# Miniprotein binders against Homoarginine-6-hydroxylase 2-ODD-C23.2 (2ODDC23.2), part 18

Target 1, 357 residues: Homoarginine-6-hydroxylase 2-ODD-C23.2 (2ODDC23.2), of Arabidopsis thaliana (Mouse-ear cress) (q8h113)
Amino acid sequence: MVIYHRKVVFTYVRAKRFYHFLNIEMVTDFKSLLPVIDISPLLAKCDDFDMAEDAGVVEVVGKLDRACRDVGFFYVIGHGISDDLINKVKEMTHQFFELPYEEKLKIKITPTAGYRGYQRIGVNFTSGKQDMHEAIDCYREFKQGKHGDIGKVLEGPNQWPGNPQEYKDLMEKYIKLCTDLSRNILRGISLALGGSPYEFEGKMLRDPFWVMRIIGYPGVNQENVIGCGAHTDYGLLTLINQDDDKTALQVKNVDGDWIPAIPIPGSFICNIGDMLTILSNGVYQSTLHKVINNSPKYRVCVAFFYETNFEAEVEPLDIFKEKHPRKETSQVAKRVVYGQHLINKVLTTFANLVENS

## First folded at step 5 (miniprotein)

Design gd3 (from H3e with D57K K60E E61W E64L Q65E R67K K68Y N71F Q74R E75M)
Fold by ESMFold2-Fast, scan of step 5:
Structure gd3 (fold): chain B 357 residues (1-357), chain A 82 residues (1-82)
Amino acid sequence: as target 1 above (357 residues)
Amino acid sequence: DPREIVEQLKELIDEAQKILEDALKLHPEDERAQELLREVEKLVKEAERLIASGNLKRAEWLLLEAKYLLFEARMIVEKLKS
C-alpha cells in the first residue's frame, strides 16, 4: 500500500479510535463485517476479584459474547503489546523466509526434533490438498518424561533460526506476552459464558500448553491459489499477527458466507478453537477459515494457539452445562484428552515425513 | 437475503460519502490526509460499481479497506488539532 510506512507506526491509541469510529460513525452491523473489540478495560481489571462488576469490563464481556456467538472471530485492540514488537516479529520472519532453502533446512522439521522446525512449501495438507505455504512449527518446551509416553513425540527444544540472530529471544518474549494476553481474554470469555473469570483456571489451565505456527505464503500471479485449506483450530484461542498490507484470511460466517479479515495495523485477530467449543457446552463454535494466496507479494502470518493443560480431560464444564443446557436432540460433544488429540493430529499431518525421513 | 445485503451496503456507502464530504470541507490543510481521503473516495465509488453489477463480496472488501484508510486520515487530522 502507498501508506505502508505509516501503518508500521500504528499505536494502541490509534487502534482504539478506529474501534470508536467503526461503531459510532459507520454501519457496523451488516453480516460481513468482523467485530473490533478494545479489551483495555478488561486488562485493567483482569487481576481484580470484583472485575465482573466493573462497567468497562461488563461492556467488553458483552462484546466478546456477541462476537463468539455470531462468528467466533474478532479483532483485538487495546491489548498492550507494542506495535514495535508486533512488527519486528513479522520483519524478522520475512528475513528468515527470504533466506536460501539450504539455510532454512538447517532447522527442518523431523520426528527426531519433536516435530518442531521448518516445513517447506507443500509439506502441509488440508483435506487432501497441498497448502502453498512454508512454516516454522513451535510448541511449549517441557522436561523429558513430563507428559509420559504420549508427550514423548513432542519432546525436545524448539528449533529457532540462527539468522536473524535475535530471532529466538524476540520470539520467546513474544510468546510470553501472547500467553498472558490469551489467559486474560479467556477470563473475559469465562465471564461472557456466565461463570467467574477463573472457571477455566486450575484443572484446565494450571499449566497451559501452546502451539505456534510461523507461516510464509509465497506470492502468486494466479487466481485462487490455496495458501491454507478450510479448517478449524484445535485449541482454546488463536491470536493471529498478519501482515498489514495483504488480505488473504477468510472466515466463514453463520450464514455460510466467506468474510475477508482485512488487516487492521496493531491489532490481533482472535478466534476460538475446538476445545473451547467443548468446554462452553457448544455455546461458542470454532469457525472454519482459510487462506487464499491472491497477491504477488510474500505474506507472513504468525499464529499463536493457546491450549489447555496437556493432560486435560476436556468435556463441558458443569457450570456452563447448567447455564447453557443443550437441546436433547443436539449432538453432545464427547470427552477429549487434549494431549492425545494433539499427538494424533501431529502424527496424521506428518505421516509423510516419517516415510520420507 | 441478497436484497437486504445490498441495502446494508448502500447505507454504508452513503454514510462513508457524507463523512468524506464533511472531512474534506473541514480539513484542507494536510496534504497527506487529503491524499488518503481521495483514495477512500475511489474505493467507495468502485464499491458502488461492484454493487450495481452484483459483486457484493468484492464491494464489501473495498468498503472495509476504505474504513481503514478513512481512520488513518482522521488520525492525521486529530493530531493537527492537538
Scores: ipSAE 0.000, ipTM 0.154, lowest interface PAE 19.0, mean pLDDT 78

Design p1 (from H3c with K6E D10F N13L R14W E17Y E21L)
Fold by ESMFold2-Fast, scan of step 5:
Structure p1 (fold): chain B 357 residues (1-357), chain A 88 residues (1-88)
Amino acid sequence: as target 1 above (357 residues)
Amino acid sequence: SEELIEQAEFLLLWVKYLIDLARKLMEQGDLEEARRLLQEATELINKAQEIVDRALKLNPDSEEAKRLLEEVKKLIDRLEQLLEEIKN
């Protein structure tokens, strides 16, 4: 079967054997479809010092380079995380959001809790418009004082639901696997940019931060209900674990059109963030994306954000400036201190919760 | 302790970075700079070995420390190989 057209490919993606044919080169048309990348050859060699010379690694790196240059969003398969774990995470998340409001409020997000916990529907705003979702916000835990005065805002343990009972242990296991996966994908991305597999790790990832948003989108009967307004992600890489039976995530392509990211069971969607745009000297652009609530069914999405060291001074890496010099007088990426940027985003998002603290 | 493991992991990441950069410089014919980076990597891997050995003395059953020790051994072998290649 030869699949070239978006409608044919999308119909096939919904079939139980879809990924067998999606790995055909012509299916990876970034103008109308998000690419699917099997990263298993990369993972098999990602700890080998000669990984850059392995034929399988080279092939995956080429696919990552094209995906990151052309659209900044791709599906990841061959990642080694079990379907059972991916599905159990979503199932337990559904169970939590189905609880009575008073149960969810037991872990409510507050400044005193380090902006960690349950966020009710309508607390988040994007471009001045209210987002129709609820969420649990989590951050990497750290000891008091570790990140100086700027880190004080996010100090404290994550707040986990007591129901479902095993939720905390499940999510902590999941986070560890997502952290390892993100690190290994980034090794491939570093090679794609012409650097060492360890270029980012040696300079920006001594003590990588992470953010996770566990998001619930209520069912709707209205048109054009915004679940999450158009935005880019702040960090290096995002891994998205979304419900398989609802299409809501939309990605803006190079032509300015919104492309639906139709779920592929067992896959992650991976996209690049603003910090990777800066570090790559603008070679890879963080891509605008949004969520439209377009189904009467409740939708869950678990988004894991892999970040630099909290105190990292993020500016284009010298090797990538040399290999990928900018040709025009376009605005160059300015130096950003990651932790300052994150705190500014947290405080502006939750401004209505900030008082004399 | 966990702090020693984290310190060793950081040093090993830096060593891997220096090795890969040195290999690229060798391919480009910049042997002087490659040799300098390999010597720097050798100093760092020796520090990492000391930290891992110390971690193993504190907890001989640490699977994480044993994993890091094997990684240290592989990096030492790789550095010796590359330093020999520069000579030839």
Scores: ipSAE 0.000, ipTM 0.256, lowest interface PAE 18.1, mean pLDDT 81

Design p10 (from H4a with K82F E85L E86W K89Y E93L)
Fold by ESMFold2-Fast, scan of step 5:
Structure p10 (fold): chain B 357 residues (1-357), chain A 100 residues (1-100)
Amino acid sequence: as target 1 above (357 residues)
Amino acid sequence: SQEVTDLLNKAEQLVREADRLIQEGDIEKAVELLRQAIDLLEKALQIHPSDPEAKKLIERARELISRANELLKSGDYETARFLLLWALYLLDLAEKLLKG
């Protein structure tokens, strides 16, 4: 199916103008488009008990439902986080990765630092292949003993660069805003699934863990260098803040084609993770995506992952089993203990940590 | 040193055998093997490991094995096994640091 126009809204006009700027014609099939959603009507009402009846909320909820069913990836605008902050995060991240290697190693990732800190190129593996990127890994900080024996692996403070000097304060502010934004988008997704706004704020979800990866992709002179291999995200919701002038993220559509996630300035890319697939009873599927380094330019991407409570026993929510019963031929994971799975992911991802020491 | 790596290898073997025994339901014998693994790790710590990061990894692995032993006695076999797998990972990392 070919689309010659989309609904004329401010978000669509902005996206179309950006594609014209790149001298790209907007002629593609419906399943190849990444939708652009202005969530400002949702945010204006997200704390109101009558938000489900608001016409603006209903419209945003309909768009979220379609995006999550059709592709599992969408652009978010109208999110209330300033362009200045979004850009400063990327600018300061570029400054950090431009520092001499010795400076970056001052916050190097180690098991004794709770797997928090700087990882150099070649440490991360996806599906058995080495990823061509460096990163700073961060997790929600917590008091010793809060998450029992399992949580001990990740105990300790995040390691932040001392240069740029303002980086820690900027990133902590940014994390708080991303946490709040993710929670509010999930209120819309809860309504889209036919629940109350607060189905993702129940006992196992109301103290959400978060993971953040601050990623630098080196410039390359060869095509198809793998920056990050094909994967799905593990959590509920991911917010991606990527450089505006580089196209590297690719999303696999329902037909098996790889669709470029061309950056839209001031937007987040948002995608659903495996935990949301389980919680929704398989209504929304997490989508395979990858990063290909295709440019001589250095690329920054800041990925914020909104998760369940650390100790959550994740299984389909009863309300969504009732509203969206599964057919016998359909498979959905029965139950996952989030914290155990996260630690297993961390330990297996960093199995090669000592090889280059 | 080679003495430290030999002790770590023996401790790892005991932990792997203990995990197998837990799966077979022989909790009493698993607890006994984990106690022996802890003794070997304490001996490794009394010898001067050349790498301070390796020493921290060994100390943490010993703590995890000790906690797993407590969990086995209280009937939490799933959490105990998870902590043992984590301890094995840390001991493998320590060994690689000491050999390189």
Scores: ipSAE 0.000, ipTM 0.352, lowest interface PAE 12.6, mean pLDDT 83

Design p2 (from H3c with K6E E9K D10F N13L R14W E17Y L18Y D20K)
Fold by ESMFold2-Fast, scan of step 5:
Order: C-alpha cells, then sequence, then structure tokens
Structure p2 (fold): chain B 357 residues (1-357), chain A 88 residues (1-88)
C-alpha cells in the first residue's frame, strides 16, 4: 500500500502547483490517505468574533471534524508560515546535528539544566525500547517559582547552540508562530466540537505551555530500525515539520493498519494529543504513531507540542459533555493534572541522568 | 509588553463573543443564561483592563495599548447597559 500511496501523493504534489483547490479534494478521496486541509479561510477570520458564521470557516471546520474523528492526523496547508522559515528551521537543524558530539554536548540535557538541551542517540526509550535518534528538548521558559514545586524540575532557560549563531533567534520566532497557529487551529476544532471558538482558551488553557523536540534520525542500512517507538502525544495539538525527502512517520488508523505520512512540501502534519481526547469527552482520539528509520540519509523532524496551562486539572469540558454525552465514559473518565503528568514523564524518560550533587 | 497586548486582544475577542451570544439569548427569552454569560464577560473584561494597564505601565507611549484601553472602556459600558436591560 506504501507504493500506491507514494504514487498518489506524488501526483497530488505535482498537480498542486497548477490546480490548488482541486488537489485537496483528490487527496481526501482516498480512504487510506491522510487528509489535507487548507486552513487559510479559518486563519482569515480567526480574530473575528463572528468567525463561526463565515462560510469558509464552516467548510474548514467540517474538514477538521472529519479528520479528527477518523485518523486524528492531517496535513495543514494555507497556514501562513513561509516556506523560507520552514526550510531554514530544518537546514539549521541539519547543520547543528552534523557537528561533532563534543560540540553538541556543550548543551547536553541534565537535571541542573531543567531537562532542557541535547540528548545523544539512544538516551530516549519508548515502551522499554531504545529510540535511534538524537534531539534538542525545549520547553516554554518561565520565571522561578511560576509553577510551584511541580514546575521546579523544569526551571531555567532553554539551551540553544552557539553554532549556527542565528539558530536561537530563528527557533524563538518559529515557536511564536507555531504557538499562534496551534491556537487558531484549536478555534476551528472548538467549533467542530459544537462549542464556541474559545473553549480551548478557558481558565485552564489561557496560558498554554508548549514543548518542542528537535529530532535527528541517523541514516541506516537495515530494515525496521526504530527511530521512535509507537506512542500517542500527551498535549492538545502537535505540529510536525519533517524533511521532505523520506517517508518515516507511520500512523495507526482506526482499522489497525499503519499509514505512511508521506511528506508534502511546505505543509505541517498535525495530530491530536491525549489532553484533547479528555477535553473533547472522547469525541477525538489521540492516535498511535511511530518513526521507522529506513534510509541511509539523515532525517530531521521538528515537533511542536501545544499544551494546556501547566497547572491545569484536565477533565472533559462541560459544553462537550452536553453536546457529546457518553453512556459509559470508560475510556475518558480520567482527570489529569497536566504539569504533574509532564514532570512524571520527564523524570521517567531521563531516570538514568545523574545529578552532580 | 507585546505578550500582554496579545492576551488582552484574546480576552476582548471572547468578551465580544459572549455579548453576541447573550443578546441572542435575551431575544429568545433566556434571561438567566444571558445574565450568566454577561457576568463571565464582565470578569474577562476586568482581567483585560488589568493586562492593558500593565502593558501601559511597561510602555506608556504604546498607541496599540491606548486603543485597547479605549475599547475595554467601551465594552465595560456595553456590558453595564446589557445587564441593566436584563433587570428591566
Amino acid sequence: as target 1 above (357 residues)
Amino acid sequence: SEELIEQAKFLLLWVKYYIKEARKLMEQGDLEEARRLLQEATELINKAQEIVDRALKLNPDSEEAKRLLEEVKKLIDRLEQLLEEIKN
């Protein structure tokens, strides 16, 4: 099915250059492909209090609802972030990971650095298996004491490479744009669930946390090398900026089949996380996905995770319990304190790091 | 300062949404739910005023912050008018 999907997506990409509006429909006509959504009508009206009544917004909202009810993964185009910026982020990231280990280790991840910084290949484990990737882990910066005792573990600034020298400023600009884009996509998702545009900007969501993983996957000459084991994301939305030259990300559909997320140049891949599953009262499910290293070429992926407020107590929103009542609630009857959940995950993932006490 | 301005804009957008929905509820005769939304909007607009005041304290010459403060004051007046209308 991978061969068939590659041919169809290649045809779509070529046609997109000449017949933009028709190409979106062509890709979404195939059941085993991830949907492509042009969100430009949503973005044009996302700051208007009457956005819900706009015909273009209504159409995008319908597409978001279908994508989130089906696979929970979709491509986003018409997002307004320049191709130049998207590509520079990947180019600068390649430049950093090409450096000798001694240079990369200058920003190594430690408890003292707030679990922010560079992690070597093989430090990360998913479901007890070693992941074959290196990464820079970043979190929203906050002042000392802002998030109490729970947040103390993550206090301190992000560690950025000095080479390339422009990397910090580039990434901080990129993060701001990804934060705004995620917020605006969530306004569409809020409408899709039958709420106001602002249900995900309520008390526990007005000061969103974010996590970013800048990931490098080394080239391999073996089959089935796990770059990142099967998992769901913990937050609200994930935006993935991946290299265009390799298909490595695989998404598990509702039938249990793995669908390749074939790169579309200039797009983001977007998926929903566990917190959105809870907040939506189980209407939208976070989806298992994995990365298989299957090429001798080095691959970069920049994953931006848009989250709740750090100290948010996450449970189904009342409006969505009313609109989408459940008989049993067996799979979504879980309250989570987001910040505590994140800290527990960080400490578990990096349990082997020794603090120099 | 820019972050405070963006936060204030988002709160104002939500206040305007609640005013629109409350007016619709008033036309439908659901005065209790309309009052609830207007009271929530009042809490949001007061928070927006606090944020705009902080932004002006950091940059007293910000034309954008001054315009937002003017919009905040107009929305407070509108909310007071609508709450008074519900009473009668």
Scores: ipSAE 0.163, ipTM 0.629, lowest interface PAE 5.3, mean pLDDT 84

Design p3 (from H3c with R36F Q39L E40W E43Y L44Y K47E)
Fold by ESMFold2-Fast, scan of step 5:
Structure p3 (fold): chain B 357 residues (1-357), chain A 88 residues (1-88)
Amino acid sequence: as target 1 above (357 residues)
Amino acid sequence: SEELIKQAEDLLNRVKELIDEARKLMEQGDLEEARFLLLWATYYINEAQEIVDRALKLNPDSEEAKRLLEEVKKLIDRLEQLLEEIKN
């Protein structure tokens, strides 16, 4: 960590200075740290024609490039989403998960609900292993028939809790802000890859799908309980809003070591997904990560996934093939239809619901 | 160098593709999307101009670089004309 990093983190925390300082100290003691990036210069220039030439933007772009090449995970500060909103999302989510199961089951996830809604502890599986968490799964809403036969599986409205009363309106506002933030971070990543700001806003990318998982991890009094098994994310970018007082998320580095993602209050953790790996021609790799339940206290994590257009045929973008040609002599370019890939993952994850088993 | 010439040619091809798509959108009345594509094209044309200028500094007698510089100038004029047309 550099002195600048400590000063920036300090500036963004208006209360609990000693607690924040201890978090900084713990992070700086680790040999392999997750980088912290203040993106406020990038956001200040989102409407500016000269964005790519701005010194502040160039500095942020350099940090994004290093973070995406070295780890694929980083903290984002200076993102413009209020601390109040970030905290209220977590507070209302805690209130929902504290409700009796009969209340939570009023919005239960089913195939007929488009795989949208509440899933109980033990419903979710990662790589054949049961995950010790409960969640609300949400997807971008779309009209019946919009995405043809592929999209039929996910048709229907999101199911939102009626308690807390404000939850739906709060989460819809939050999703809109996360969508805009993700688009703006991708403008920086586009520049980092040597493109224009707009390479991720092309024809197959400018009507982005999104997925959101609102996840609750029950308290445990034993070691190494898997909250979420090792996986990569499927989309372009993930924004993670996690509880500030529990360290549970772990990121696998290039050496194969698991690095703890210690929470920084008011920040998002941001990571790249499988579609961005393909679109960047392999320049940026999606990184394996997992969640270990390691506290007797309940932990909340709200993960927002920014994706391609639903029907996108995802292959390396020509501009990035030109800027970053691969040296592999016989490898065929990887290509994925995003919507089909998502549906396959949903059906695999919830196979027991489809088969009534 | 030969590498700079290829980079400039690739960028100019991107500019032409964006201009073609923008023209189709203008005919369909989608002026906001057309304007966005033309602004995107201006990023590519500015980069292409810088690359061509570097190529000419390395080899002032390059016929390929001189040809590309003229193409850059013509595409800049075209982009300015189209952006002005959208204002109407």
Scores: ipSAE 0.233, ipTM 0.713, lowest interface PAE 5.0, mean pLDDT 84

Design p4 (from H3c with Q39E E43F N46L K47W E50Y R54E)
Fold by ESMFold2-Fast, scan of step 5:
Order: C-alpha cells, then sequence, then structure tokens
Structure p4 (fold): chain B 357 residues (1-357), chain A 88 residues (1-88)
C-alpha cells in the first residue's frame, strides 16, 4: 500500500524483533486488549428471516455483546469493503492535507456553507482545550426544509476538494458502503440486546443521518500533544479508518486505564455512541477516547458516524426496557432530540467563525 | 486468557483467507494485488504472534496457546514462500 512505507521482510527471527518492538510500544494486560470480530457470518445472513437462529450469526452476536458490554470498542474484519478502497481513501486524504494552505481554504468551513468543509489546525476544541488537528467536516445532504428550522443551520451541499480530482466520487462511494455496513452491524447489536434484527430500523431510525470527519494530525517532536481531547461519540456507531500509528488512538477501558487501539490493516475500528447508550436503556455505554500526536509522522483518520433520524426524539426502546430494566438509582439520560443536540455542538464549536468575504 | 486465544484465532482465520485470496490472484496473474494481500497478512500474523505470546505469559501451560503459536510459525513460513514466489 502507498500509505504503508514500512517494508516487512519476514523470518521467524525478524518476526521476534518486530514483535519485541510492538511489545515495547504496547504494555497492556488481557482486559485492555480490544476484540477482533469477523462479521462475515452476520453479513451473509443479515437479510434472511431466520438470521437469529443461524449458528454463525449467533457466534458473531455473542462477540458483539461482549465487546459492547466491556470496552465498547472492537475491530471489524470480514466487512466486505475492499482494501483498495480503504487505502485509496487515506491516500487521497493525505494528498489533500499536503496541499498549500491557500488550496485547502478554497473549501473553508463557514456558516453560509452549512458548517461543512475544511477547518484549520486549532479551530476545534474538546472540553475547553484546543485540538492539534485539521479536518474536513461533512454531513448527510438533504433538501432545503426537510428537517425544519433546526436543520436550517446544516443546509447545503458538502464541500469537496477539486484536488485530488477523484476525491468527491471516492468519498461518496465510501460513505454509502460505511452506511450499509453500520446498518448491518446494528442488526447484530439489536439481536445482542435481545430484540429482533430490526429494532434500530424503526420509525425514528430508518432514515439515518450521518456525520463524517476526515482528520489530519500534524507530526510533532514533543510527546503527548493532544490531537483530539477525551470525548464520547454522539451517534449509534462510529467506523474508524486510520493510518498505522500504534499509539495515537487511546481508549479508556472499564478499569479506567488508557489503552492504545493499534491499527490492524484492512479492519475498521468500531465503537458505540451516546444515542446507542440511550436506546439500549444503558446496557451499552459509550466509551471515552482520545488522540495523541506523539510521532513526527503526519497521521490521517477518517471517522464515519452513523446516527438516528435527524429529528429523532431519542429515548430507551420499549423492547430493551423490558429485557433490561434499570434500578431506580441507575437512570439513563432524559429524552434527547438528536438534531438539536448536533446543532448545539456545531454552533458551540464554531461560535467564533466570522464570515470571510 | 480465553479472550486472547479467541482474538488470535480470529486473526489467524483472516490471515488464512488473505493467503487463499492472494494465491488465487497469483494464479490469475494479478501479482500487484496479490502482493498487497500478502503484506496485509504479514502484519496480521505479527499481531497474532503478539497476542499468542501475551496469552503464554499469562498461562505458560496453555496447550491452546502453544498450538496457535505453531500455527503462526507455519503461516509465517507460507507467507515467506509466497512473497519469494511473487519476487520471481
Amino acid sequence: as target 1 above (357 residues)
Amino acid sequence: SEELIKQAEDLLNRVKELIDEARKLMEQGDLEEARRLLEEATFLILWAQYIVDEALKLNPDSEEAKRLLEEVKKLIDRLEQLLEEIKN
């Protein structure tokens, strides 16, 4: 792969040397390791009426349940998205971020552009601290007026770079595949929670919104520079396509320790968001994670966020309240209007943006 | 632990799938795509070796972990053979 500048020549002795290098970079106990889940049995049966009884589906569902109850982060393999596409997305993204600043500013994020487009290093804040990254923010496109007054803030088309020329078509194809993959993973999660395969395809969920952040983290010579502060994701599921930096993405485990989410080539990292915590009646918890810039290498991460319907009033699903009743002292957050929550976050993040005429 | 054994098994299954696909591509003459899959498999086998070694540290007497380590060694040998074949 063009983005893989590491040449690996493999013998048992060299494997031991490289393994020793990995071991130095990753000191973690068994509870800190993220599970790897091959979802291909789920995908093969996800449209079948009897998928819940399939032995392969049952095995995948069990793995999803354990991962979501534990750390809420896992690797997905067997997802059917080609390695070529996954790598091409990162290659084209590197090419964009390598452009001169004035070229990137041609798609600059503004209120008039629906808060879609390029944001320069230092514009994004997490928990009051400046993040050391640049990004392209994009959202599901929708017709004017579709989401009422709340949606007006995000109206308009996504801004895509003209260079690389193929970027828009590539990313739109990628988004479609990530949307379908997320929907199918959620069918497994629905079964894991004790519902039908389709509990996340009900009235407020069957026209899913999506958010995608295409993020570039500049190389640094200092250790522990914050690329993205600790946060949880807001939606149902996140799919992460990241460069091969072994320590950048850090996940907080159930014991409160930060552990690295080391990239596995060809996989997605998948994690659950706040809306899934609410919908599951608190059975699955969204997990704090952060990004550290501690390498001189430039790092790219493409994060796809699968969400509820924009106007969804998100509350625990009745089936999961019955299957997983909560104690009086263990309350889930009150009803959340997803679109309003998203708009509040966008307006807070970009409150200081001035119309650059 | 049992969880480390499961993670290693899943990684090894993916390595085997990539090797089988690469072999088919080599038969079809698509050496560039075959090479990419073998490079992918090489990283995953390294990851599997790491996980198996961690399992052995936690339980040195694990027969499951020892069997997986032998499987890792065999797959490394297969990957080296296939990469050398592509070179020619």
Scores: ipSAE 0.000, ipTM 0.148, lowest interface PAE 18.6, mean pLDDT 82

Design p5 (from H3c with R67F E70L E71W K74Y R78E)
Fold by ESMFold2-Fast, scan of step 5:
Structure p5 (fold): chain B 357 residues (1-357), chain A 88 residues (1-88)
Amino acid sequence: as target 1 above (357 residues)
Amino acid sequence: SEELIKQAEDLLNRVKELIDEARKLMEQGDLEEARRLLQEATELINKAQEIVDRALKLNPDSEEAKFLLLWVKYLIDELEQLLEEIKN
């Protein structure tokens, strides 16, 4: 016997007629919905001197503020990245993961390769539990010595598959577009917090590091197989490009319930990370999320992580301490050195690959 | 564009109504009438998809049209499941 699963679409569409249509069929609790935000008005004005006064920008900023306060996860549409590119990225990623194991190991992750490359199923652990996925890990490339002793661990070029041949060029183009999109979303978030558009482009933020994980989740015959254990992301923003025919990502809402992030074709899922929680003085909280393998079909997810400068000593921004003062007993945490935090996570994850182990 | 969105919404609401009626008929054991309603729903959802595709051609950035495509996908999946269940 085959068990059939229903697919449910979640949205916060502003058009009353469509929202009514959706709400009658799906919504029993407000907290079960993930917001959908069309950022095209923000993108149209994101380089304009007067963007903060534009009515379309103000509306998008209000939606971003609500999404970041309520759940810290939202769908982004109107982002200007073509459906062709979004789908080609996933298509080529499927082609790579379908290759024989020996071919994938040609770009295997090693300490000598700067912890960049292919990791096989079972190498990644989240909170002490083994994750059922394989991946290609990529980081912003930088010149030897640029980030001192702490950055030495991640020195070297990204390892890209030679098959498909066009994969490297496609992914490099995609990364540049995701970097620009993330910066522009953060301009809206900066306005939402009551700052200028450029608070996340100041000192320690204007030369952003990035991390990208290209993840393959094997098909399973059992439900509740952990693809990725519960965690928060450690950066500023994450952009998720997931297969649109499988629901696997789950987000923990404010009541502690897990809600599915059902794919919307052509959208990104966007969520906030731990560094944005600190920089915002705790106004926006990073949200726990997990991946459960629930399908006999192979699932691909490309996660792009937009980060601070590598050497950033991350603490609440003065402007947001002024606009959003906290009670003394609810102070946001101590300073975090982003690069050290990243290296500690990398070395913990790949302890078994260290040369002296 | 707005007129096409409204037409597609009305069709999709009718498809949901037919699916709900078919489920009740299947519970009552009237499989022939249930199959007839599911076939009608299939015809209407194909028409709704054509209208949504036309709306997107006129305005590729329509948030409403994009979400209606997702609703069409959900209802197609539900129809396919029911059509499989009704096979003896």
Scores: ipSAE 0.000, ipTM 0.155, lowest interface PAE 17.8, mean pLDDT 81

Design p6 (from H4a with K56F E59L R60W E63Y L64Y R67E)
Fold by ESMFold2-Fast, scan of step 5:
Structure p6 (fold): chain B 357 residues (1-357), chain A 100 residues (1-100)
Amino acid sequence: as target 1 above (357 residues)
Amino acid sequence: SQEVTDLLNKAEQLVREADRLIQEGDIEKAVELLRQAIDLLEKALQIHPSDPEAKFLILWARYYISEANELLKSGDYETARKLLEEALKLLDEAEKLLKG
């Protein structure tokens, strides 16, 4: 046994004990409970040519398939990212949002900064309702001209605060690890859909774009304060690193009930996005979720979004059309150009920011 | 198109005059001119600029001017002037798009 393997086992046991304490483990219906998946068997074999036949991989793949079909949200443990890094990301994010407004404005989101940077509390809207949060928006950096006229508006480096001093280096390391983790989880999802491990690493998917939103929710002393209104995510896969001491994220189940996503220390919450719905030929559905500010304490959440190639024309993958054919009367998924959709979303978010400032 | 460009030119003039007034210490007059600049940009947006990129460059310039106005009221003249400089760059870019 190596130290890494012992840490993974320890994290799993700790998460399971926490659920026992809350009496949640007695619920077996995924309609009322978000599943917890230890992906360490998948990660141990994700580079092996025979990974699809490994018993541990097959078990994880089965759990991923059920989670994606039943609710589209699950906790990931056994992911190999250290508790220290996960916690330091949140700690330094708290330190940034505690700074005076003038300091935060130094990295303010602007068109000249490629729509990257800080946005203040209360200027964003979801489904007509004001969202009570502040955020830093980050995107994959790319060279001038790489994504043509469509990508021009997102050109330039991410804006990182100079205080805390080590924040940029920490976040860049974290992003690389989240990118690799997302790719490896998608290898399991590819197998779950009946493909090879690498169906999400094809021509339009092997140079993935990413989006990261670093979000701060102010403390509140009143009911019905919306931190983030009900929505689905657009990408393939989202990894959420949330504060451990408050429950604010709510996930809508198939019965229309809102399930609380109670934090599990050291875990990621993972959910599927609209593009994975399209790519899977409708087998997996993106799920509505929201954030309610329900505590006088300040809350941080770091959301990492794994996307297609920027130029990808997103439509169902041929292998999944073959393995999961739709009914004759079923609607064909609309073709979407990822980059154009992202730009439209960025511009809409920006328009809401400036019109409601 | 020409009507939108004319509104942007007038808004830029007001922003430049406001910056001069800030340097002279006439903050109340600067705040009023920036409010008038915002009104002109709102009219430009209502006419629906033909170029979608020009539309939100105008929206962002309006946001910078609004934020600068709040900073003037709170006594942060240095940051306010920096935001006005950025607003002018955005308006110049919007005009170039509308003239091509």
Scores: ipSAE 0.000, ipTM 0.132, lowest interface PAE 18.8, mean pLDDT 82

